VHH binders against p49116. Designs and how they scored, part 179

Target 1, 238 residues: p49116
Amino acid sequence: EGPLLSDTHVTFKLTMPSPMPEYLNVHYICESASRLLFLSMHWARSIPAFQALGQDCNTSLVRACWNELFTLGLAQCAQVMSLSTILAAIVNHLQNSIQEDKLSGDRIKQVMEHIWKLQEFCNSMAKLDIDGYEYAYLKAIVLFSPDHPGLTSTSQIEKFQEKAQMELQDYVQKTYSEDTYRLARILVRLPALRLMSSNITEELFFTGLIGNVSIDSIIPYILKMETAEYNGQITGAS
Below, E stands for the ipSAE of ESMFold2; O stands for the ipSAE of OpenDDE; V2 stands for 0.75 times the mean of E and O plus 0.25 times the DockQ between their complexes.

## First folded at step 9 (VHH)

Design uf26 (framework vhh_enristomig)
Fold by ESMFold2-Fast, scan of step 9:
Structure uf26 (fold): chain B 238 residues (1-238), chain A 120 residues (1-120)
Amino acid sequence: as target 1 above (238 residues)
Amino acid sequence: EVQLLESGGGEVQPGGSLRLSCAASGFTFSSYAISWYRQAPGKQREWVSTITSGGSTLYAESVKGRFTISRDNAKNTLYLQMSSLRAEDTAVYYCVKGGYLPWRKEFDIWGQGTLVTVKP
């Protein structure tokens, strides 16, 4: 029928906690990350094609891809978030953990490699000057991934992914007609998202979740949140 | 109209126990995460515990193993069972609709609070 995404789905406006503290702390980092995660999930649930798959499929898809969506969101909102400053603060925290003999050398290496991969990804996207339409369609390609284990309705998910890719191609060819290979340069960035561990992303950005709760545990709650409740959580920036 | 009403606060001696209750109205209680926060005199509001709609529980490190959060969806009531109370637990305790992300302090609906005093 109509296009997979409308102009409203291109809009992706992160509202940051204000004011930014002079020295970053865990609360500010986690608050910023949680706002981006909420914005990403609300973005996904607003897509008619996503809604059409049904609640159980929606939950399974977001549980499988939230880390990829979150990472694309970090890249898209890197300047608004001052992501480089946040990563520097995380590195400082990691160094303090090393000094306190809290982490093994192997774990430190894994976390640092994750930070380097994240920074490389964000720099690559910035150098390509990815626009809002391109980000929206890249997020859609990631969201409608039919190849995660345990998914139902995989044929329909694949069709939505193909539709996202076709619409991205049409947009890029019309808007960047002078750059014949732009689409290829953009698409080869996507596989790197699957090399980033969701467990390490949780540790870096969502420090403060305690007990039996993980991002997987809160996803169904966020997806069932009414629009008014979501807006109260996200858009009441002070 | 969302309303949260805390009760059960009072004075206790160190090592004592106390159970706080929060009566909720104006929303589908079972569908939302509900949290306990506290504020001691001269200090910032501190997250204490959250129970999600699915029943998952989270606790601040300072109360872990001493406090137990629970809910009764049939009665639209949240509970906080406090044990091994310390002078540092003295605070006004608030019931908060939401608060499933414990690093967030804004955007949630807060109750009136109930005072817990642990005599030194």
Scores: ipSAE 0.011, ipTM 0.210, lowest interface PAE 9.2, mean pLDDT 81

Design uf27 (framework vhh_enristomig)
Fold by ESMFold2-Fast, scan of step 9:
Structure uf27 (fold): chain B 238 residues (1-238), chain A 120 residues (1-120)
Amino acid sequence: as target 1 above (238 residues)
Amino acid sequence: EVQLLESGGGEVQPGGSLRLSCAASGFTFSSYAISWYRQAPGKQREWVSTISSGGSTLYAESVKGRFTISRDNAKNTLYLQMSSLRAEDTAVYYCVKGGYLPWRKEFDIWGQGTLVTVKP
């Protein structure tokens, strides 16, 4: 009963570290990525359907899909993050590492292929001019994926995914009524998210995490926090 | 006035165990995440562990599986149970009002800390 997402779930405002350093370092990249990851988890936590699945299911779902949510967030926030500048800095570092023979060429190739896939995905989303409502529903479709191994309550998860798909369809049909094929163009982009390695994403964006904490450990920590505590932690406010 | 008073430090041999306590006053303890930080001689401050107001925990990779953070809201007290102690754990341990911030290298430290020395 009721819509899966409300207007409050469309709002997705990333606050970047300020000021941006003249030369990008692992700390700035990690802080930017961490802010986006935390915002993405906070967004998921705010969905009543997600809350209804219970703590253990919530943790399992986000552990399975965090890379997909994070990548959608990168695409949605690409301009705010100056993502092209971040990726260019990473590419430049990797090219220098090849020439100096400091890293394996095979490893650098894997990482470069991941960056190219990420750039291609973000460029395709930008070209489609995906709006805030569309991003919210795409994130919901990804979040409520019933096909990850080890999940319980798969029937309920599938129901929420289908609800997300129906509400996206209704939104696109009403808002972009003259573009009959827009929904199809959007949905065919989603399978690419599962081809991107979460291990490589973690290496590229989260190497600077204090205490060398894994994303797998951060997820249940953030999901089990009180909302007020989460807000204080992200903003750094007392 | 926020006050955090650490205790329970001492000398222990490698492989030993020790329990640290932090007594809090001047704020609503149950409403805040509280963290343990440490500083070894000649080294920078290092985050060790955090416990949220709701009881969720997070640990630095170097202490995961060996240390256990807990809280007693009725007593306004934070604990750190340390086991399988190593020479690298030798440091002054500080209790800090606040949660884990993935990007924060340093945090304001309240109080004198408690010294843990792991000697062979």
Scores: ipSAE 0.618, ipTM 0.825, lowest interface PAE 1.5, mean pLDDT 88

Design uf28 (framework vhh_enristomig)
Fold by ESMFold2-Fast, scan of step 9:
Structure uf28 (fold): chain B 238 residues (1-238), chain A 120 residues (1-120)
Amino acid sequence: as target 1 above (238 residues)
Amino acid sequence: EVQLLESGGGEVQPGGSLRLSCAASGFTFSSYAISWYRQAPGKQREWVSSITSGGSTLYAESVKGRFTISRDNAKNTLYLQMSSLRAEDTAVYYCVKGGYLPWRKEFDIWGQGTLVTVKP
């Protein structure tokens, strides 16, 4: 059989909203995050192996891993988003809130810890200089994770994950032949994604989008959108 | 639907006392912190006092020692006991339920407000 991912799956281009705000703007953050989420869902849907699992399995899989995919997307698009600037502004604001409002102190500390973990993850990926092929395969490894509770077709999901791991290994060994331990350094970063709270990600990046519903609750609707609707969401045309 | 309804405002002389009430509905009142804010004519809204679900209280410096915030979970009601009232306390008083992130004020739920006028 052919490779798990084609060259089209390496292309991952985020179009940022405009104009850029001059101050901390929650709607700008939520719109940027929304575009990245739709881009990530469109990317997943374009994989033939993903489609082969069937709609119910596809939906359950993405509902389980969307936060990991989103976080990898944040790391990959960190420069185009000016993510470090956005996170620094949020941290500064939250630190001032802790000083003045003691009622939310524990929650603010939880959110700040999440931001610091996100910054560390993005910095580690930047330091490793992860390329577009590596990001595509890391996203595939995360997507085809057989160990989430409640999944069906776990043997087939595991085989797709193993195929992603093998193709990543082949790519890294061929492209970075001098760096014997590069693959190990990359893969050891992935477990950290599962320690990051999807609830805090929702509050921080999606509060304006979801209202009283969770991201995993809207995933089935996003996955059923037509290509034109995805393009509209990704570019802000509709 | 979360609703907050203030009452107890009115006209009072300097040095007088007044008790404001806020009737809450549409959520589990005992589980949330709730605050009092005020807005004087021509001025920005300012925080006055807050009470946690556990009963801990916080006060703005301008009202500390004069105002007392309290709650009655059985009645789903928040109170603000105001004493030693000054002309500077003249404002519309609002009961406010905050959102999860304090920097996102658009998710705060505000009551309709009750007018307090301190007249000499």
Scores: ipSAE 0.021, ipTM 0.240, lowest interface PAE 4.3, mean pLDDT 85

Design uf29 (framework vhh_enristomig)
Fold by ESMFold2-Fast, scan of step 9:
Structure uf29 (fold): chain B 238 residues (1-238), chain A 120 residues (1-120)
Amino acid sequence: as target 1 above (238 residues)
Amino acid sequence: EVQLLESGGGEVQPGGSLRLSCAASGFTFSSYAISWYRQAPGKQREWVSTITGGGSTLYAESVKGRFTISRDNAKNTLYLQMSSLRAEDTAVYYCVKGGYLPWRKEFDIWGQGTLVTVKP
């Protein structure tokens, strides 16, 4: 059939809450992260191949990979978000928690290690100067992962992943023809995404938004949102 | 201007039932998830249940099997059918547009609520 992704799927524009406060607070960080999460879910649900898998299968896919999609989104939108500033604010909050004895040292160490891994990932993507087409196809490769436990329709998912890989290869070879090893350098970055804890991502970026409910448990509802409701979440419209 | 008005609260004996209603105006009701929250005396607000625009339902663990959320899109009305009521269900119940995701905009819209008292 046609390409897996259209030019519409390459467009990934995050609108930040405005104005940015003088001192970053948890509400601003959570709102920024939630807008990115909604943008990522909207991106996924707009793919015809994703829709073709049916609601049960496509929901299971996103529940399994939302942290990987979110992390790719953080890397892609790092400049728009001033992600380094957000991460610095989170580190300051953690330092204050140590000083106030609000968190155990072991937990703080786990969270700091996660932040360092996230920073390394985002820095590696920035150094590679990953473009919008490359990000779109990397997100598609992650989304159409047939190897998560409990998935049905794994043959069809694998075919969509292979299609994403082929289209990424064709794009990179055409656009960066003089850089023979670019594709390999890009693809080798992906396994690191699965080593990052979704629970820690949730704690860092979504504290106060989700409360006692995990991100993966709300994903079915985000994916089923009507257009007007979705637009309200990203624009603040009534 | 979005408006949500709760009603149907009252006093019941343990094991009793009540049906709460929420009348909505100022938005396309059928396009949005609507939630019930409650606040017991001296406690923080607690999410109870959500129904999406498409009709999918989600419940807090403490109310599963006892409460049923539903909507009537023609009447712009949300319902919460409560059964097997317990003393710990005593709270003021609030209807919220969206509400499962504690977005700033969703939590800007709180009515006066409706009081449910389950006598010991």
Scores: ipSAE 0.013, ipTM 0.345, lowest interface PAE 8.1, mean pLDDT 82

Design uf3 (framework vhh_7n9e_1)
Fold by ESMFold2-Fast, scan of step 9:
Structure uf3 (fold): chain B 238 residues (1-238), chain A 121 residues (1-121)
Amino acid sequence: as target 1 above (238 residues)
Amino acid sequence: DVQLVESGGGLVQAGGSLRLSCAASGFTFSSYAMYWGRQAPGKGREWVSSITGSGGSTLYASSVKGRFTISRDNAKNTLYLQMNNLKPEDTALYYCVKGGYLPWRKEFDIWGQGTQVTVSS
C-alpha cells in the first residue's frame, strides 16, 4: 500500500532553545534532549504502519527502543545541537571532578565510557555522511524491531522492519550506485545502539524531566498527547 | 542564589515522631527533585529519601522505609520529612538537599545548614 514512510517522515527538524549557554547548563541540556525525544516520539506516532499495530504494541515498541531512536536523533541533529560541545563540557566536568569514593568513581567511569561510545557513534555516522532519508529508515528499522521480549504482533512488526530495510536498500543503491558496500557499512552501525545504557542516557539528558521516574514510565503519556500540546513540547511554545 | 533552611529538629525519645521542614528559595523549586540527607556524629553523609519535582514519586533508604515519609508543597517552596517510630540510630544532623547535575556527584549537591535530630533510648 505504498512506501512505509512519506516525505513528511523524512523531514526531521529540531528547534533548539536559545541562547546556547557559555558553560555547562543542565536546564539547557534537558530542554534540548526533551525536545528531541518528543520530536522522535511524534515522528513514530505519525507513521501509518505504527498506528496500525495498536496502542498497546506502540507503547511496548517505543518503551523498548526509545534510547536507540534518541541516540539516532542525537547523531542526526548533532550539528544543530552543537552536541560535541555539550559532550566535551560534560567530559571535562567529569574528568576534573572524579572522586576516590568507589561507588561514585565507578559511576563516573561508566558515564564517561557511555559518552565516548556516543561520540564514536555520532562520528561514525558523520563520516558515512548519512542523509535524511537514510536516518528516517534507520529509525524505522529500530522502531519496528520484532525481537524485544514481550511483544505481540511480532510477525507484522517484522514485515514492517523488512519493508524499511528494502526501501533503504532501494534508495542507497539508486542514490549511491557506485558504492556497492554503503548499505552494509550503514547497517553494521545499528547493533552499537543496543549497547548504549538507557539508564545513563536518562541521567545525562533527562535529569530535569524525570527525577526519580524513568522515561519508560512516561512514554504512554507522551504517546497520548494531543497534537497541539505535543507541538508545544517540541518547540517550547515560547 | 540557592537557599535551603531546615527546621523541626529536636530531642525525642525512641518510638517518637518529628516533622522536618525545609524552606527553599533562589531556584524554581517545582522543577527539581529534592532529597533529605543526614550525617551522624563522626560518620559520612547518608542519603535518606528523594522526591520528584511534581511530588509524584518517592524513594527511601532501606533503613527508614516504612517509618519516614517525604513530601513537598510546591506552592510554598517547602520540603518535608515526617519521621515516625524514631530509633537512637536515627540521631544525626538532617539536611535538605538540592542535587547538582549528575546526582551521584556529591560535591555538586547544595546542602542546607542542617537541623539536629537526637533520639534518646
Scores: ipSAE 0.019, ipTM 0.245, lowest interface PAE 5.3, mean pLDDT 85

Design uf30 (framework vhh_enristomig)
Fold by ESMFold2-Fast, scan of step 9:
Structure uf30 (fold): chain B 238 residues (1-238), chain A 120 residues (1-120)
Amino acid sequence: as target 1 above (238 residues)
Amino acid sequence: EVQLLESGGGEVQPGGSLRLSCAASGFTFSSYAISWYRQAPGKQREWVSTIYSGGSTLYAESVKGRFTISRDNAKNTLYLQMSSLRAEDTAVYYCVKGGYLPWRKEFDIWGQGTLVTVKP
């Protein structure tokens, strides 16, 4: 009947911890990442189609796709986060680690490859000049993925994904009418999201704040948070 | 072999001051950022302050304006000057050289700790 997403779902505003330190530390990185994760979860839970699937399905979907949503959020908020500065600091530290020979070379290689994939993805999105509407629909496409194992209501999830794809197509054709191949260039970027390890994302961005529990295990609690409690998390008040 | 040895802890009245020291060995001290962390009984470890190789400093909001971190590269020594101490500052204070991934605590090198007790 109505559109899958409203204008309120296009708004995606990350509030960063202030001030940004001259030299980055684990608290600043993890706080910034946590704010983005909570913003992404709040975005998903506000969608009427998502709510209609029911709590168990909502939890399963977000557990399956949080890393894809988070990575899209990193790309969308790269300037606000100064993501290139964060990643450069991490790379510099890893290079010093290689020289000191304390970390396994295999582990350093895995982390460096992940950072490279993340930088490449964010750069490709920046070069395409992806706008807020396009980001909202790309997030909806990854959220309503019917192909994750263990999901119920897969036919309904697939219908919502198709609706997201149709609305993205309509938007792109209307807004970028001169660029015949824009939609294709955007959509071929999405498979890369599934090649990025959620375990390495947790190590890079969430160690120190999540403790000894996985993001997978805390997702049900985040999805049940009231707006006031959610705002407390993203402002660091809790 | 990296070693960190804290000293200067003790008992102090609310509003009092203490100066903690950390003697470092086994690495080029002047080239690394070094941090202070603390752990109160029954609580998780909390970052307090960091001083970088270039001299720049960072502080947790709870201690900003009350604590001052400094270093003496000639002596391979880190300091934490604590003033206006509160009951909630009671903790074991640790000197910490970060590991290769600064958010991976298992790679951090921790000193033995020095106890600070703020009592009325």
Scores: ipSAE 0.000, ipTM 0.135, lowest interface PAE 13.0, mean pLDDT 81

Design uf31 (framework vhh_8cml_1; at its last look DockQ between E and O 0.04; V2 from the best seeds 0.00; counts 0 for: pae E 6.3 > 2, placed apart)
Fold by ESMFold2-Fast, scan of step 9:
Structure uf31 (fold): chain B 238 residues (1-238), chain A 121 residues (1-121)
Amino acid sequence: as target 1 above (238 residues)
Amino acid sequence: EVQLVESGGGLVQPGGSLRLSCAASGFTFSSYAMGWFRQAPGQEREFVALITGSGGSTLYSDSAKGRFTISRDNAKNTVYLQMNSLKPEDTGVYFCVKGGYLPWRKEFDIWGQGTQVTVSS
């Protein structure tokens, strides 16, 4: 077997809606988030090991981990997205909402705590100066998580996760040879991803979706696309 | 010229069925997601169903799940909406749409003129 990831899996280019509005609105935020989600699904779909698990397993894996992948994508694309500006705008909106509706106070507190956790995660990744290779392998470790309830083929998933961990270790040791503890510092950041509520992520970033469709419905839709059709969507080729 | 032409609308009783058709022209049909929206009198347009260009995946609104089936025939450049167990609240003008880059988003670049569906006794 070759490596789990190739150089093509390191490339993660988010195309933002243009231009950025003078004042941020829900439409811009949801469009940006939807683009990142689509890019993240495309990234996962392009991995031969992921394809080899089969459609049902692929759907179950991504449904279980989409929030973790999305959050890693937010951290990786934070500069391109001006994520700090987006989060500041959301915080300002929520703080103003506290003045108007005390009945939603507990919910606003939960959402504010979620935003704080997200900011801390993104700041920690930025401080560690995580590179494109490291992000690719962290996403692979998250994607190939064998410990989600209801999964089949868990032995094969675990094998791919271990392969991702080994290849990340090899990369870090070669590239950051004098920083003995870098890998440990990177890996201890991952548990924080599971503390972030997918429901709150959906409320913050995906309020502009069509109808009453959920991310759970959108993920299988994207993953069940034909490869040629999927590539046509991302390249704009008709 | 890109065109979407709907047909198959009509008057049915509650519990009845209708099949809507949309004939597409002027673009590479199999390369684009196609969908259906509806608009009830005095209401905003709402999403009903979406299908990938290949037909390999479908997305439904909560109100459509289990009752409606979207399908397509790429050889005939046609997308269909099979509507079963119709309710009075399904009454409205049904629009065929061509999907964009993110087909689950509210904005679609090409809309048909619509076909009227009325569910009443």
Scores: ipSAE 0.636, ipTM 0.837, lowest interface PAE 1.4, mean pLDDT 88
Fold by OpenDDE, look of step 10:
Structure uf31 (fold): chain B 238 residues (1-238), chain A 121 residues (1-121)
Amino acid sequence: as target 1 above (238 residues)
Amino acid sequence: EVQLVESGGGLVQPGGSLRLSCAASGFTFSSYAMGWFRQAPGQEREFVALITGSGGSTLYSDSAKGRFTISRDNAKNTVYLQMNSLKPEDTGVYFCVKGGYLPWRKEFDIWGQGTQVTVSS
């Protein structure tokens, strides 16, 4: 069998909305997040092993790990997104909600802690200077996680995860031969992703969704979208 | 001039079916997502269904899932809403809408005049 990932899966280029407003608004944040979500989902879709699992299993798998994939995407695209600025803007918008007594003190604390965890995770990844290959393999490891409840084909998923881990190990050994503990340092960051609430992430980044539609509900929709159609839209086609 | 014109509404008994149509003009139809909203008397407009420009992907509200089907014919610049197993709570004015760049976001710039759907015994 061939490798799980190819060089084509290393490319992960996010195109930000243009122009950037003077003051980041909810629309800009939501659009940026939506583009990242789309990119992440279609990245997954581009993996032959992912396709081999079938549509139902694919959907279930993405539903289970979308928050982790999204967060890795945030870390990977943090500079291009100006993530710190976005997070600051989100905090500012939350201030308005606080002033209006729309949130309980406990909820405010939870949300603020989540923002802190996101920022800290992204900073930690930046400090490690994770490259595009490493991100691709980490995303694959997260994607092919067999330990989510309700998944089918768990044996096959596990096999793909092991393959991702082995390929990452080989890559790190070849590329960073002088850093014996790099692989361990990278992998030890993954548990932090499981500490993050998908619900809070959705609340922070995806408030502009249609009606009461959830990320869970739109995942099948995104997975069925054509990449060419999306590309045409992000270029500002009239 | 950009225009959306709905048709196909009417009176139907519970359990019945209707097919709504929306004819679009004045823009490149296939480049935009299209959708349906509805508004019951005294209530706010609510999302019903959405379809991407190519027709490759669809999104439904929870109330519409399993009963309603959105489709489109880009050659005819028309979007459709097939409504089956209609209930009295489905009564309202149904609006055709033009979507924006990201279909799952609230970016709708053009609305039709609406067509009345009444489900009653």
Scores: ipSAE 0.235, ipTM 0.634, lowest interface PAE 1.9, mean pLDDT 90
Fold by ESMFold2, look of step 10:
Structure uf31 (fold): chain B 238 residues (1-238), chain A 121 residues (1-121)
Amino acid sequence: as target 1 above (238 residues)
Amino acid sequence: EVQLVESGGGLVQPGGSLRLSCAASGFTFSSYAMGWFRQAPGQEREFVALITGSGGSTLYSDSAKGRFTISRDNAKNTVYLQMNSLKPEDTGVYFCVKGGYLPWRKEFDIWGQGTQVTVSS
């Protein structure tokens, strides 16, 4: 059987686009977010348990959870991405729109509430000082979620999720033996991920994708992409 | 009617400077992002710069950053492009654009007629 994850799945290195802009800009935001998305998909694809489910199941699973994986990635990489600066720029725009556009108030309110929830989640994860092993297992728990609508092979997915939960428990008990409540504090953070809207995530981070394509429509192509092809595309021309 | 009128183009030597202006009318100017695109002969229109409705945030293409500065005066309903250290590659027609509801998506619904910039020794 063996462990669900190896040490290679703990490393999660996001490289920001080059050159670094003197100002944050929407091109930089979209490029940075795209790199995180592709890194997250490559991470999921590299897991033997995920590979064992087969390509059709892989596609369905990632379509169901990509926003949760992306949100965990944002929290894990928040400092290297300068996420707080990115979100402040978006808020400045929305505040100006609120002052001038009375008829769009419901959508603007909805997006502002989503930004606040995202900020809260990232801050709570930073306050807990979640380490790389813990992030890897949390990502595995959200990846192998059997309760998303429309999934097949849910019994196998459930087995993998239980294995991820067990390995996280063993890791936390061994590594943080003096902190009896750490596992509970970590796990109670996960429900917040289900409150994140994939539609609003696309609007916040993926405005500017060429072709006007939704993220769930490109997932089959990302998952089929060879590692060399993926690395060439993600580094960009810069 | 919504209208964007560019001015300030002309002929300039390499290394020189120009300041483009765009007078806007027919909409609540301060509520919308504004931007500049350029087009060289036989090429597609290329993004140059964007500024938010409040003026709090700016966005530049790689070719523009460090040399060009976009600004706006919401009291005069005018957006500006200060172009410094001009190169022959900057030659083209410069268009003022009005952003749509979500300006970071790069949706621009109204375009000006353009002003010619020529950089030549």
Scores: ipSAE 0.015, ipTM 0.237, lowest interface PAE 6.3, mean pLDDT 83
ESMFold2 (binder alone), look of step 10: mean pLDDT 83; pTM 0.842

Design uf32 (framework vhh_8cml_1)
Fold by ESMFold2-Fast, scan of step 9:
Structure uf32 (fold): chain B 238 residues (1-238), chain A 121 residues (1-121)
Amino acid sequence: as target 1 above (238 residues)
Amino acid sequence: EVQLVESGGGLVQPGGSLRLSCAASGFTFSSYAMGWFRQAPGQEREFVASITGSGGSTLYSDSAKGRFTISRDNAKNTVYLQMNSLKPEDTGVYFCVKGGYLPWRKEFDIWGQGTQVTVSS
């Protein structure tokens, strides 16, 4: 049996919408976030182990973990996205909503706490200097989580997660041989992803979607999308 | 130059049916989502239906579900809206729109001229 991930799964290249507007707006933020979400789902689709689980299991896994995959993607692509600038624009939008009495103070507090948690997560990953291989395996560990409610094939999912953990350990031991605690520092970052609300992530990044369409409702469509249509969405090319 | 030409509108009795067509030119039709919006007199434009470039997925407004069917013929560069069980509330100008690659994206960058649908006795 070969490795869970190949070198092609380490490559994770986000193409940002262009031209960049003079001032960030909800449409540009939503388009940027949508491209990252699509790239993340396409990445998952390309894994042979993921394909082997079948369409129903694939949909259930991604519905359960899309927020964790998306957040890892935000951390990995923070520089390409100018994530700090996007978060500043979101904060500005929230402050304007307060002034217009559109949101309750309690809701704003929850959203600001979520932004703080996201910034702390991205800062911790940056401080650890997580590389492309480490991100790929962290995403695989998150994707192949057997403990989400309602999943079938949990024993096979657990085996793929264990394989991801073993291959990450092998990589870290070979590449960072002098840092005996690196793997532990990386893995303790993962529980923070489970504490972040997917509903709040949707409100922050996906407000520009039309027709009150939720991420949960579009996941089956994205996973079923043909490669040409998918590539058009993530690159902005036909 | 992107062009969209709507047709098929008209006067119909409540409970009747109409099929709208939109002929597209000036872009790679199969690479873009297409949709229909409508505008009733004195009201803002509202989403009705959309379809992906491949035709593999569709999205409908709550008012359109079960009554309207969106489809496309990529060989003819045409998108269709089959409207059944029409109600007076469906009266308005129907606009064909070129979207991005996804039917739910807010980015509809080209508007057709529209075709009038009137449902009355």
Scores: ipSAE 0.010, ipTM 0.279, lowest interface PAE 9.8, mean pLDDT 83

